VHH binders against Interferon-induced very large GTPase 1 (GVINP1). Designs and how they scored, part 19

Target 1, 242 residues: Interferon-induced very large GTPase 1 (GVINP1), of Homo sapiens (Human) (q7z2y8r1479to1720)
Amino acid sequence: DKRLFVLSILGLQSSGKSTVLNALFGLQFTVSAGKCTQGAYMQLLKVEETFTEELGFDFVLAVDTEGLRAPEHSNKSKDRDNELVTFVIGLANLTLINIFGENPSEMQDILQIVVQAFLRMKQVKIFPSCLFVHQNVGEATATDQTMDGRRRLEQKLDEMAAIAAEQEQCLDVTCFSDVIRFDVNTHVYYFAHLWDGNPPMAPPNPRYSHNVQQLKSRILMTATQESRGNIMKISDVKSRVQ
Below, E stands for the ipSAE of ESMFold2; O stands for the ipSAE of OpenDDE; V2 stands for 0.75 times the mean of E and O plus 0.25 times the DockQ between their complexes.

## First folded at step 11 (VHH; framework vhh_8emy_2)

Design u3 (from t4 with G33A T100V P108S; at its last look DockQ between E and O 0.01; V2 from the best seeds 0.00; counts 0 for: pae O 12.3 > 2, grease 27.5 > 24.2, placed apart)
Fold by ESMFold2, look of step 11:
Structure u3 (fold): chain B 242 residues (1-242), chain A 121 residues (1-121)
Amino acid sequence: as target 1 above (242 residues)
Amino acid sequence: QVQLQESGGGLVQPGSSLRLSCAASGFTFDYYAMHWVRQAPGKGPEWVSSISKSGGYTNYATSVKGRFSISRDNPSKTLYLQMNSLRPEDSAVYYCAAGVLYDSSGYSDYRGQGTQVTVSS
């Protein structure tokens, strides 16, 4: 009768996914040995007993892709990425989409894959939650640039949703918020560089603490809302992925 | 329950050496970077040193570089700080910390109770 929350993190290879996980969860969990299956590394995190009442779950299944390959002009690479994204989203209560966006073509490819995957989940009546984490490599991100980044991401998501809706013949989808519950102001988080596992390669920045706390709070809010519903067994999660 | 327990502090004269230890339990030690942070009376925390998960990379505050050496032993879940050529300005409570540092003062969600180091004549 243990409560499980499944959290997935998607991103291109070499993005800062492990840094985000470490910042979000820290030492509140005891981790087990992980397993790699179908290109995703899965690790069971036992919530320490002191925190189970605060968090509302006993275990977190953290699903981390080994990294999607950088896009090539190859249909084989895109087919593998689509299969992996479908698997990861189908498992998860909440998916974090980690965009380490220095390369516009890489960002557009991951956005297309993500939008297509969520549209497919809508078709099979699975309604996962998502949050976007966009990490800039420089520490300096002006507030105006961050706001412009939100508008640009929303435009791209809407464009991809319209394209995917045409391809999938979904008449009720014209923008990304038709695919999933999405608000660019509350579901997108921008970070400056954050280090993990190594001594600081760049100075720590107070902006990291604020952004990390906001993201952590949103993840926990989502987790408590999901846990108040029903508790999924691991077998039930596997049956969602077809 | 996460526990970080520092030890090895004391009262010493300038120029002396001390070795601090931090015993860790209640979490998977080799998954996290470790740090030393110090706080003198009436001052804010000051980052001292960090070491990567594997111990392969270290870094030090300018004020201690060349005098202090950080190390870790993952099998025993222990973090160390060798402090040589101690100066009066090194007097502080020294804390070990685990995980991600959030700012230049060495703030982290997890740190121990600290061990006092006092350098005076």
Scores: ipSAE 0.005, ipTM 0.264, lowest interface PAE 10.9, mean pLDDT 68
Fold by OpenDDE, look of step 11:
Order: structure tokens, then sequence, then C-alpha cells
Structure u3 (fold): chain B 242 residues (1-242), chain A 121 residues (1-121)
């Protein structure tokens, strides 16, 4: 019975989720614009034996997910998204919440679903970790933008938490940090553009690579600490999936 | 504002004991694993010990295992490091750190100013 760290990623359709996962671990998730991930795809990554003791797990289970859609979509789609998000969050030790761009509407939609899912997990005493990945952040105003962005994100998350709390009749929840461990300064990563210029002729942005490495380091360290406290085994994952 | 304030350091003889404290404020203490890291003159930072959010899990560097004990009091937002059987090689500035360690050097989300521990005959 091998030890697993489960990493999942959520985000809107075509938000670059698979790209992030691929970049993090050299995975082979589909990234083509024309083909969307359906449901949840999982890849099992074996940790090199020399690192298993240090990391405290034997495998990373990377979970790529179907892109979430806006609430304006069919009721069926919404329900599916909710189920998917709940499942993915419940399964994972760490969930990456991927946000692409600064579309307020899109952000609201994903945040609402995600926050509600986390609240549900809290109710059943599941406390997964999360990190936000905000992609496509411009370089010119990176510092100020990130500060403002963090504030805005925190505010939005708090609003969504309040809404979710009301819906779930959780009186003890007033902000997002009441739902899950969260610090907007440490749990949000801003990614540069993937390309340095306009694709397809633009070269990859080295800053993006750097951002990926930073995130990867955080993920692995998080995994190490969490695994030692509560090691998930393959059998546990199977049970959770069923 | 996040604050971590270490105390309890000093000059002691080999074989003696010290207890370090770290007072935390400005963040949700029980949301974070806590760590002790140290840096000796001319050396890089070295991770010493970690304790989980709830205190249920502790870890130690090989160099201090069996001699040091990490603990925390979440209600008072205080981290402790009991150092027994101190050795000259334990001499360093000891830092309290909060959050996930990013590397073996003890890089974390938050870190204090440190307290000096000197072990000398």
Amino acid sequence: as target 1 above (242 residues)
Amino acid sequence: QVQLQESGGGLVQPGSSLRLSCAASGFTFDYYAMHWVRQAPGKGPEWVSSISKSGGYTNYATSVKGRFSISRDNPSKTLYLQMNSLRPEDSAVYYCAAGVLYDSSGYSDYRGQGTQVTVSS
C-alpha cells in the first residue's frame, strides 16, 4: 500500500490548467485549445526512491479536470461542475485553483463553486489545502497589480464564503479563512504570460518557467508536511473515489 | 502585521540546556506549521525542527534529534524549542518560522529576527 500525495487542479475551460500541470511535472495532459478535458484525468507519478523518505510519499497523483463553466450554462452543466469540484477537492490533498486573466465574471463563477465545495468539506471535517494560480499577469505592474489583485481576490473569496455560509447554514463562517487555511499573501501565485510576445512565433517566457518552479517547490513542500501528518494511501484514494 | 519574536537565547556551557520561545502575532497561528531554523556564522541556514499545526507531528534534524524538543501552544500562539545537551556546534542564531518550508535551508512564509545561542566553555 503505497503512499500518495494527490494534487488536483481546477479552473475554467481553456484557462491553462493542463499546461500548468504539464509544466510542473512533465505530464502529458492534453493542452490543445480544441480539445477540452472531460471529467477528471489522473496521472500517477512515481517518486524516485531516493526521495520517498524525504518527501514521505511514494507517488503523486495528479488530477486534471474538465474546465468549469459559467453559471449561465445549462443547469445540468452547473450541477456537473459542482459535483466535479466537490469530488476533486475531496480527493486531493492540495488543489490548485487556476484563474486565467482578470475577468471578474469568470472569477466569481469559479470562486463561488470552489468556496462552496471547501465549505462542504469543512462540514465533513476534510481540510484540504489550496493554492491559487493566477495566470496571465502582466509584468509592467506586477507588484502593484499583485497587491491589488490579492486584495480583490481576498475580498471576493470572503464574499463567496459569506454566501456559501448562508446557503449551508454555517453560522461560524464569515470569511474564506474560516473555511480553509488561507493567506492571500502566501497562497496565491501569479504567473507571467506563457509566451514572450504573441504566439505562435513568440518564445516561451522564462518568467513563466520560474513561476512554475516556485509553485512546484511550494507544492512539494506542502506535500511533504501534509503527508507526514496524514498519509494517504492508494487504498484510501480508492475508497474516496467510490 | 505578521510578527515572530524569538527569545531565550544566551551564552551557556556545553551540556547545558536552553529553552527558546517564539511569540507569534498577526496571523492565524494554528493554520501554520512552525519551524526552528538556525544559522551559524559562515554557514548557511539549517533547518532544526518542525511541528505540525496541531502539534501532533514533530520532526528534527539528525544533528539535534534526541536532544531538542519542539512544542507549541496554540492558544498563546507560542512556539518552543527545548534544547538539551547543548554542544558548541549548536551555536547559531535561531529563527522561528511559520508556514511551509520551501527548502532545507528553512525558508518559510514568515520568519523572526532570531535569538543568539552560544555554547562555549
Scores: ipSAE 0.000, ipTM 0.271, lowest interface PAE 12.3, mean pLDDT 84
ESMFold2 (binder alone), look of step 11: mean pLDDT 80; pTM 0.818

Design u4 (from t4 with Y57R T100I Y107T; at its last look DockQ between E and O 0.69; V2 from the best seeds 0.00; counts 0 for: pae E 11.9 > 2)
Fold by ESMFold2, look of step 11:
Structure u4 (fold): chain B 242 residues (1-242), chain A 121 residues (1-121)
Amino acid sequence: as target 1 above (242 residues)
Amino acid sequence: QVQLQESGGGLVQPGSSLRLSCAASGFTFDYYGMHWVRQAPGKGPEWVSSISKSGGRTNYATSVKGRFSISRDNPSKTLYLQMNSLRPEDSAVYYCAAGILYDSSGTPDYRGQGTQVTVSS
């Protein structure tokens, strides 16, 4: 019947995750919106009838997650984060991994959880897609999309994939591209700071808006490529969410 | 710079025809569905018509169905609205807009400055 494209965004707390989602679609995530689980907020967007055939879907389900915590000594928070990430990745056709700044150490906790979740999806033959968004990076980095930064991220993802493969006992997984379709050159996006300088003296940064439009185009292209074979019907999503 | 420039508006009598044009520049026109939106004085914006990025599908508000025709020419980056059998209630500023419209959000990616259409009895 009607076809649904599910888009989610994951990230650490205070990483500007909701700002990106709101900029992409003009969304408001509130407690009054349809909340489906603790830590996940959902909004349903209807695609104008004129575009549904070209895009291959009739609705977009936008899922915004409560930010992941990075507790040093709490196993309860790690288990909650694993459950949340597994749920939203299992629901989504495309997941945006939101990372604040350029510091790989701040990203490690989320990368480990995300890689484990994608590995679990591979084992049950669910094939979601993934894009990485680095927010609030330097203007030079956002403009030139540094090759060394991409290489370091790919190396870290490969390390996390190897660790997850040992934990899940998957002998056929040695790097992140064994887990999901991934190309570090086309699946990683760098965003400039929202403000051009430090508030309150800074004007809004026009390069941030440009970065948003580039990401939006890639999301729609990805959704179009998947619409012919993998998009669920609305009734299937309701059953899966419950 | 992204620009959408509407033209072709004017003052006409009821029953007349007008053709609006919208010239686009500064973005990949073929990537975007296009729309006409109008706003009469003292009212909110009203969606008029949409056309898919390829031009293969169109849709119209009930108030203009059968009288208005939307088209696009992707090589020249131009959107058109042929308006026939104009009525006084069609008087408004007409805006060209680009982007996917989601009914719940309603915000296009780009919008022009508008062209005035006035239909007086």
Scores: ipSAE 0.000, ipTM 0.372, lowest interface PAE 11.9, mean pLDDT 71
Fold by OpenDDE, look of step 11:
Structure u4 (fold): chain B 242 residues (1-242), chain A 121 residues (1-121)
Amino acid sequence: as target 1 above (242 residues)
Amino acid sequence: QVQLQESGGGLVQPGSSLRLSCAASGFTFDYYGMHWVRQAPGKGPEWVSSISKSGGRTNYATSVKGRFSISRDNPSKTLYLQMNSLRPEDSAVYYCAAGILYDSSGTPDYRGQGTQVTVSS
């Protein structure tokens, strides 16, 4: 019975989720514009045997998901999204919440669903982790802009936590950090543009690569930490999917 | 920017020893398992050795086991390969690589430019 670290990613349709996963682990999830990932796609990655003891897991299961708020699913989209998010978060040790752009309404809806899902997990004593990835952050986002961005995100998350708490009748939850272990300074990653200029002629942005490296480091750290407490086995994953 | 820079290669006689070094920068070195891989002319990449992030676990290809020793110094972010009892068949470009996943293709997350090792009488 092999040990799994499950990494999932959530985000809006065409927000670059697959691109992030591909960049992190050299995966081959479909990144084509206009192709909507349907459901969840999983890739099992074998950890080098030499490292499994120290890491505490034998495989990484990378889970790519369909984009949230997909236009194709307009009428049933909310319920479907809720189910998907809950499923994915419940399955994963670590979920990447991918944010692309700043549409306040859409972002709010997604965050609400995400926060609610985490709250539900807490209620059943499942404690997954999450990291936020905010993509397409301009170069001008000086340290100050990122700080402001973090503050705004934290505020929104706290608001969503309060709403979720009310809905779930969780009186002990007042902020997002009450739902899961979260620090806006260490759990949010801002990504530069993938390209330095306008594709297709633009070269890859070195900053993007750097951002990916930083995120990967955090993921590895988290994976190592999670493996010490609640490592999932393949059998466990099967049970959760059912 | 992630950089892996190999050094220590050269032309040596059979039975001799070499020590390869790999200087790492631009990533969290101590979070990564490290590898040495080699590629001889006309051949595909061959895995040589791996070392865990702490250095506590090591593994070797059968062809080099007992002759090669992999080690790392995390504070200096340096990977080493001590090669003893070198053989002509050890001649290859040696690459330092970082990665935790097993890839049958031998594609690590990061790889250096390599250092040439030639064993010839």
Scores: ipSAE 0.769, ipTM 0.905, lowest interface PAE 0.6, mean pLDDT 89
ESMFold2 (binder alone), look of step 11: mean pLDDT 82; pTM 0.834

Design u5 (from t4 with T100I L101W S104T Y107S; at its last look DockQ between E and O 0.71; V2 from the best seeds 0.00; counts 0 for: pae E 5.7 > 2)
Fold by OpenDDE, look of step 11:
Structure u5 (fold): chain B 242 residues (1-242), chain A 121 residues (1-121)
Amino acid sequence: as target 1 above (242 residues)
Amino acid sequence: QVQLQESGGGLVQPGSSLRLSCAASGFTFDYYGMHWVRQAPGKGPEWVSSISKSGGYTNYATSVKGRFSISRDNPSKTLYLQMNSLRPEDSAVYYCAAGIWYDTSGSPDYRGQGTQVTVSS
């Protein structure tokens, strides 16, 4: 029974989720502008045996997910999204919440679903971690935007937490940090554009690579920490999927 | 930018020793397991040795076990490979690589440009 660190990614359709995963671990999830990931795709990465004792896990399971739809979609679609998000968050040790752009409405919808899912996990004593990846952040105002962006994100998350708490009758939850261990300064990563200019002729943006490296470092740190407390085994994953 | 720069290679006689170094920059070195891999002309990449992020665990290919020693200095972000009792079959380009996994294809997360080691009489 091998030990797994499960990493998942959630985000809106065409938000660059697969691209992030591919960049992080050299994976081969389908990145197509015209094709949407359906359901959840998983890739198992074997950790070097020399490192398994120190890391505390034998495999990394990377989970790419179908893009979440905008609230404009049918009630059925919303329910599906809720189920998917809950499933993915419940399955994962760490979930990357991928945000592309600054559409307030879309962001709110995603955050609401995500926060609610985490709250549900808390209620059943599952304590997954999350990191936010905010993509397509401009370079010119990156510093100012990131500070303000963090503040705004935190505020929104807190608002969603309050709403979720009310809905779930959780009186002890007043902010997002009550739902999950979260620090807006360390759990939110801003990514530059993937390309330096306009594709297809634009070269890759070195800053994007740097951002990926930073995120990867955080993921590794988190994985090591999580493995010391709650290590999932393959058998556990099977039970959670069922 | 992530950089791995190997050094210490050269032409040596059989039975001699070399010490390779790999200077790392641009990433959190102490979060990564490190590897040495080598590629001889006409051959695919061959895993040589790995060392855990803390240096507490090491592993070696059977072909180099007992002769090579991997070590790292996290403060200086440097990986080392002490190669003793060198043999002609050890001749290859040696690459420093970073990653928590190693695949048989030799595709770690990061890899250097390599340093040439030639063992010849």
Scores: ipSAE 0.742, ipTM 0.894, lowest interface PAE 0.6, mean pLDDT 89
Fold by ESMFold2, look of step 11:
Parts: C-alpha cells; structure tokens; sequence
Structure u5 (fold): chain B 242 residues (1-242), chain A 121 residues (1-121)
C-alpha cells in the first residue's frame, strides 16, 4: 500500500559517487542497508507522514551501484556493467549520472554505457528521468554556472546516441533527446571539490554544499513530477527485482 | 547558502501567546516540508510540528496539539509557529527545519540557529 520513489546513482569507480549520495541524504551503506543484487546496494528512507499525500510517495529507495569499470579494459567487465546499468536504470524513477571532472576519457566511458542503457529502456518503452553531475570541477566552473560544459556534454551525448542507434539499428534516433527527455540547461550540474586542499587536513568546501542543495531541490521537484505519473508500490518493486 | 533565521522568541508568562517566524533563503522553499523542533537545556531535540510544502497538511506532537498552530507563507518564504497557552515546559530553543526525512532516515536537510522561548512566572 506504500508508494516508493526510486533514486539511483551511476558512475565510474572512484568518481565520488557514494560521497554525493551521502551528502544528499545522509546515507550510510552498510550490511544493514542490504544488497539487492551483486553490485548494487540500497537503503530505504521513510518520508514524514505529514508530507506523503502531497508528494505522492511514502518512501525513497536510494540505490548505490558498484562503480563502473572502464569498458575498454575488459570484455567481462563491460558485460557485467551493461547488465547492472540496465537493471538499475530500469528500476529507478530518477538516475544520477556521476562524472568525475570534465576529462573527455572519463566522459567517454560513462556516456557509452549510459546512453546504450537508456536506448534499451526506450526500446522497451520505459522512460526514466536522469540528471548529470560533474564532480571535482574547477572552482570557477562550479561558481559560474555557465553553459560551456553543458554544451560539450550535450554534443558528446548526441554523438554517443548516434553511435548507439547505429549499433542497435534504431533508425529514429539521431540525438540524445531522441532517447530520453533531456535539457542540458536543467539536467546538468557541476560540483566543486569536496575539500579545499589536500585531505585530510583540508576543510570542507562550502561551494560543494551549495551544489548539493541545488541538486536536492531538483531531485525533489522531479520526484513530485514522477509521483503524478508512474510511481511504484513497494510490492511492485519486490516483484520487479525478483 | 541556505539560511533559516528564527525570530519572535522571548520571555513570557505562563498562559501567554507567542508567534515565532522563520525566514528562509537559499533553497526552493515551496518544495520542502517544514518543521519546528525544540531543545530544552539538558534534553535531546523534540519534534514539535510539521507542515507540508503547500501548507495543506499539518501534524503536531501530543504535548502541543490544540495549543500550537503551524503555518507558512510560500511567497514570502516564511514559516510560522503560533504558540498559545504557553506552559513552563514549553521553554526551549526553537528551531525551524526543512526536509522530508525526519527520524528514520537521518537529520532534516537544513536547520536554523534557533530562537529562545522562556516561559516563567
């Protein structure tokens, strides 16, 4: 009878994925949090009863995945990552795509996996939402909130969508917005470094905290929008993962 | 740069009324449920009241139900707590807080600096 909003985060190994999720919701992924599959960890957050009727959900399921491995290094790793990403994207109402810095190599790795997973969801008529989060970018970029990085990401996503569409024989896909609903102005976030300097002696970066607040607001808005549509019951989630 | 600034506290007599305000900035106020919590000296925090993002749903701790009224004005980004029939046991620092997870998932997302309410005869 209880409704569930599912949020997941994907990213390469060592990309700061769990740190972002913890900063957003105060989550601690331990043995008590449970593991729904090999490579995915989840924790259930209860929404205050006063808010559930307006929000349209009673719980949030936060899913943190094992960090993705670079596909070019292992065929076994690529197959495992593709299966995990497809499962998690198919389960989640909203997926955060965590990218470390603006390094083109790191963007290439994660974008290839993610774009193909979303294309597979489109083909089975599942339309999850996504947001992109760039971690550990320069302080000026995180402060300026400019379009430069957004434009580069959009072009890369469009390139990957075209490549994936050719590989999957999807003739109606020419850009990433053909795969999922995407607006580079509202779906891309840039985070400063967590620490001002070298850990452990560095203090926390207050700009990172501000970036977290902006992302929290967008997640909550998205969750409210999703609750008007296709929100799952807890029993449905258990059935889907079985 | 989230800020929650409480005001309206003070020293009052038992049976008096007092209205607390909380001015919010630095986040999208009308997307968050809001709370009042209080902490008396030597005690842990005590939840007092919650209000949904639209203001259409409210809830209160048993100890204040019928005496306190929570409200919000989303255009001015302000949360209120009307406290009537104040008792000495209501003496505490009162904090406003924002978030939709409260007790089982961790702390609220944001909390203010607090305003002191002292009920003394």
Amino acid sequence: as target 1 above (242 residues)
Amino acid sequence: QVQLQESGGGLVQPGSSLRLSCAASGFTFDYYGMHWVRQAPGKGPEWVSSISKSGGYTNYATSVKGRFSISRDNPSKTLYLQMNSLRPEDSAVYYCAAGIWYDTSGSPDYRGQGTQVTVSS
Scores: ipSAE 0.140, ipTM 0.629, lowest interface PAE 5.7, mean pLDDT 74
ESMFold2 (binder alone), look of step 11: mean pLDDT 82; pTM 0.823

Design u6 (from t4 with N59R T100I Y107D; at its last look DockQ between E and O 0.03; V2 from the best seeds 0.00; counts 0 for: DP in h3, pae O 13.0 > 2, placed apart)
Fold by OpenDDE, look of step 11:
Structure u6 (fold): chain B 242 residues (1-242), chain A 121 residues (1-121)
Amino acid sequence: as target 1 above (242 residues)
Amino acid sequence: QVQLQESGGGLVQPGSSLRLSCAASGFTFDYYGMHWVRQAPGKGPEWVSSISKSGGYTRYATSVKGRFSISRDNPSKTLYLQMNSLRPEDSAVYYCAAGILYDSSGDPDYRGQGTQVTVSS
């Protein structure tokens, strides 16, 4: 029974989720704009044997997910998204919440679903971690934009937490940090553009690579800590999936 | 405002002991693993020790293992480093850092101003 760290990613359709996962671990999830991920796809990554003791797990299970859709979509789609998000968050030790762009409506929708899912997990005493990845952040105003972005995100998350709390009748939840351990200053990563210029002729942006490395480091640190506190076994994952 | 304030450093003889403290404020202390890192003159930062959020897990650099002990008190938001059997090579500025539990890799989220430890005969 091998030890697993489960990493998942959520985000809107075509938000670059698979790209992020691929970049993090050299995975082969489909990134084509023409083909959307359906459901949840999982790749098992074996940890090099010399590091298993240090990291505390034997495998990383990377979970790529179908892109979430805007609420304007059919009720059926919304329900599916809710189920998917709940499943993915429940399964994972760490979930990456991928945000591409600054569409307020789209962001709100995904955040609402995500926050609600975390709240549900809390209710059943599951405490997964999350990191936000905000992609396509411009370089020129990166510092100011990120600060403002963090404030806005925190505010939105708090609002969603309040809403979710009301819906779930959780009186002890007033902000997102009550739902999950979260610090907007350390749990949000801003990614540069993937390309330096306009694709397809543009070269990869080295800053993106750097951002990926930073995120990867955080993920591994988180994984190490999680493995020491609560080691997930393959059998546990199977149980959670069922 | 996030603050990490180290104390307890000083000049001591080889073989002696020191206890460093780090007082944390301005952030949720128990959300973070805590770390000690040190930097000697002319050298890069060196990771010394880490302790998990709950204190249930500790890690040490090979150079200090068996001599140093890291601990934390979450209610008082204080991190400690008990340093025994000090050696001249332990001389450095010691920094308290907050972050995810890690070894020598990665950057902490927060770091203090440091406290000077000098071991000399």
Scores: ipSAE 0.000, ipTM 0.260, lowest interface PAE 13.0, mean pLDDT 84
Fold by ESMFold2, look of step 11:
Structure u6 (fold): chain B 242 residues (1-242), chain A 121 residues (1-121)
Amino acid sequence: as target 1 above (242 residues)
Amino acid sequence: QVQLQESGGGLVQPGSSLRLSCAASGFTFDYYGMHWVRQAPGKGPEWVSSISKSGGYTRYATSVKGRFSISRDNPSKTLYLQMNSLRPEDSAVYYCAAGILYDSSGDPDYRGQGTQVTVSS
């Protein structure tokens, strides 16, 4: 049967996730009353026949979620967000974690949800890949400033992993790299502002286009690696989606 | 920063040969499948040929199969199209393009500026 590479993007509401998917693959997710699934929108993309044998897949399934809510909204909202995140991460070969801006509260919220979800995947022996996309940062190209940001992110992820491991009684987990394969220097991509200034007077930011190209190259590399290890047939995906 | 630059076009007689080149920069060339696409005056774009990222798999449009040969040299980041037994209907602007999702419903990830090929008596 046909082989499927599943790419998803997660992030808080209004975090620019659809903009990233549109920039990566030219996808257009419409705003409408009808959702494709319970908070997830999916689009199936066909791979050119010439490439399928070397890539190891025939289709890409792009999954965009409706934005996650902050944990403080309500316990019911948090439960539904956890179910959505678990579903999307469990389905995907590669998940992009989208963080918008430098708000510490928003960063904490998304990291808490994500770390818990990946710990759950480890418990059921599912090992998806993860990349972080940090959008709308003023100095995305400055190496020294991004090194400080990477250190802070790694520390926060390790903190969240330790807390989640204690709550789940997983004694073999002490840092985030115990939960999934992760290197803060190679798994975090910083995106400049989409516009230099205020639209419509502002020109498009060329650095954003360059950031997209860097991420796209990494996604293709990851997809090639996944095709050799754990890419699924479409029939297997039907079983997992339920 | 992404750049695809075609060269090697020109005016030739029917039955002649030409070799087109496409120099690539600004992206990881050997991660991408590559294509040649042409557009004649008054017509829409027409797919000509595709080559996989390693060069191990190729495909051709029926109109050019047996006459054209696509190849790539990953160390030099260059794509080629050898065109033999040229016909007047091969006259077009030829573009190189990169992407794995290149189909009739979407644009390629990257496309060059094009080079003119004219075949006339």
Scores: ipSAE 0.450, ipTM 0.791, lowest interface PAE 2.2, mean pLDDT 76
ESMFold2 (binder alone), look of step 11: mean pLDDT 82; pTM 0.833

## First folded at step 13 (VHH; framework vhh_8emy_2)

Design v1 (from u2 with N59R; at its last look DockQ between E and O 0.62; V2 from the best seeds 0.00; counts 0 for: pae E 4.0 > 2)
Fold by OpenDDE, look of step 13:
Structure v1 (fold): chain B 242 residues (1-242), chain A 121 residues (1-121)
Amino acid sequence: as target 1 above (242 residues)
Amino acid sequence: QVQLQESGGGLVQPGSSLRLSCAASGFTFDYYGMHWVRQAPGKGPEWVSSISKSGGYTRYATSVKGRFSISRDNPSKTLYLQMNSLRPEDSAVYYCAAGIFYDSSGHPDYRGQGTQVTVSS
């Protein structure tokens, strides 16, 4: 029975989720704008034998997901998104929350669903980790602007946590950090544009590669930490999926 | 930009020793497992040795076990391969590679340009 670290990614449709996963691990999830991911797709990565003992797991299961829709969509669509998010978060040791652009409305929509899902997990004593990936942020992300962005994100997360707490009748939750272990300074990554200019003539943006590398390092750190106390067996994953 | 630069190769006699170095830059070195791979003319790539990110675990191909020793210095971001009792069959281009995982094509995350090792009388 092999040990498995499960990494998932969530985000709105066409937000670049698959691209991030592909860049992280050299995977081949579909990234075409014309072919949207439906449901959840999984790829299994085998850890090189030399590293399994140090890392504490034998495989990484990468889970790509269908893009989430705005709550303004049909009730059926909203329910489906909620179910998908809950399932994916429940399955994963670590979930990447992918945010594209600076649209406050879109950000709010995804945060509400995600926070609700994490709160539900807490209620059933599941404590997954999450990292935020904020893509397509302008070069002007001076340290100050990033700090302001982080502050705004934290405030929004706290707001969503309060709302979710009321809905779920969780009296002990007042902020997002009460829902899960979270530090806005260490759990949020800002990504540059994938391309330096306009494709197809534009070269890859070296900054994007650097951002990916930083995120990957954080993921590996998290995976190592999780393996010390919360590593899943393949058999456990099967049970969770059922 | 990620860079791996191998050095230390050369022409040596059988039975001699050689120490390869790989200088890494542009990525978080201490979070990556490191590997040595070699490729001889007319042959496919052959895995030689691997070392975990902390250096606590090492592994060797059967063909080099007992003769080669892999090590790393994380502060200087350098990977080493001590090659003892060299044989003609050890002649190859030696590549330094970084990665815990292999991509879908079976390649490591990063690889250098290689250094030539020739063992000949």
Scores: ipSAE 0.141, ipTM 0.590, lowest interface PAE 2.7, mean pLDDT 87
Fold by ESMFold2, look of step 13:
Structure v1 (fold): chain B 242 residues (1-242), chain A 121 residues (1-121)
Amino acid sequence: as target 1 above (242 residues)
Amino acid sequence: QVQLQESGGGLVQPGSSLRLSCAASGFTFDYYGMHWVRQAPGKGPEWVSSISKSGGYTRYATSVKGRFSISRDNPSKTLYLQMNSLRPEDSAVYYCAAGIFYDSSGHPDYRGQGTQVTVSS
């Protein structure tokens, strides 16, 4: 009975989220990846045996989604996105929220759905963690990790949390940090462009590789902390699905 | 930027010892398992040894067990390979690598540029 850390990534369709999972863990979408529900795929990654006792887990379950739609144009898309987000957040110990570009306002409705899902997890005493990843930002921004971008995201998340709390009748929630453990200075990451030049012959951007290692270090730290309290066994994973 | 810089290779006689070092920078060294991998001319890469992030757990390829010793110093962000009783078949370029999923079928997160070890009379 092996210990499992579950990691998922959410984001809009075509936002580069599968590319981030590939860069983090070498994952590829294939027919051999296990489909758990419509719109979500899973791959099981075995931790090298030398490391398992100190990390506190033996496997990582990586959950990749087909991508969320911009829901202001379709009620059908929003209902599907609600179900998918609730499923993957309820399954995961850590969820990466993938945002394309530097401006989170384009993901307004998706952020609201995500915040509502975390609020629902709080209500049933499940405490997943969250990191935000901003894709395809300028090299100067990726190296500087701007304070203005962090401030705008924090304000937007707090607004979404207040809206969700009113809708769900949770009067003890005023800001996003009331919903989950969150620090805008340490839980938000900015990624440069993937390629140094134009594909197909361009090599990977070295700054992107550095951004990946920063995120991976944070993921491993989070996973080790989670393993001390709420690590799952493989036999327990079905209890997390809806 | 991430850098892994190997050193300590050279030309030695059979039966000699060498100590390889790998200086790491640009990532949180304490969070990563580390590895030594070697590649002889005309052959594929061969895993040599792995060490856990604290240094408390180690593993070795059967071809080097009892002769090689892996260690790390987290404050100085340095990985070591003590190589004793060297044989001509140990001649290879030695690479240090970082990652938690690395094995003979996996891909490390990072790999250095290598240092040449040549064992000959």
Scores: ipSAE 0.238, ipTM 0.671, lowest interface PAE 4.0, mean pLDDT 75
ESMFold2 (binder alone), look of step 13: mean pLDDT 82; pTM 0.830

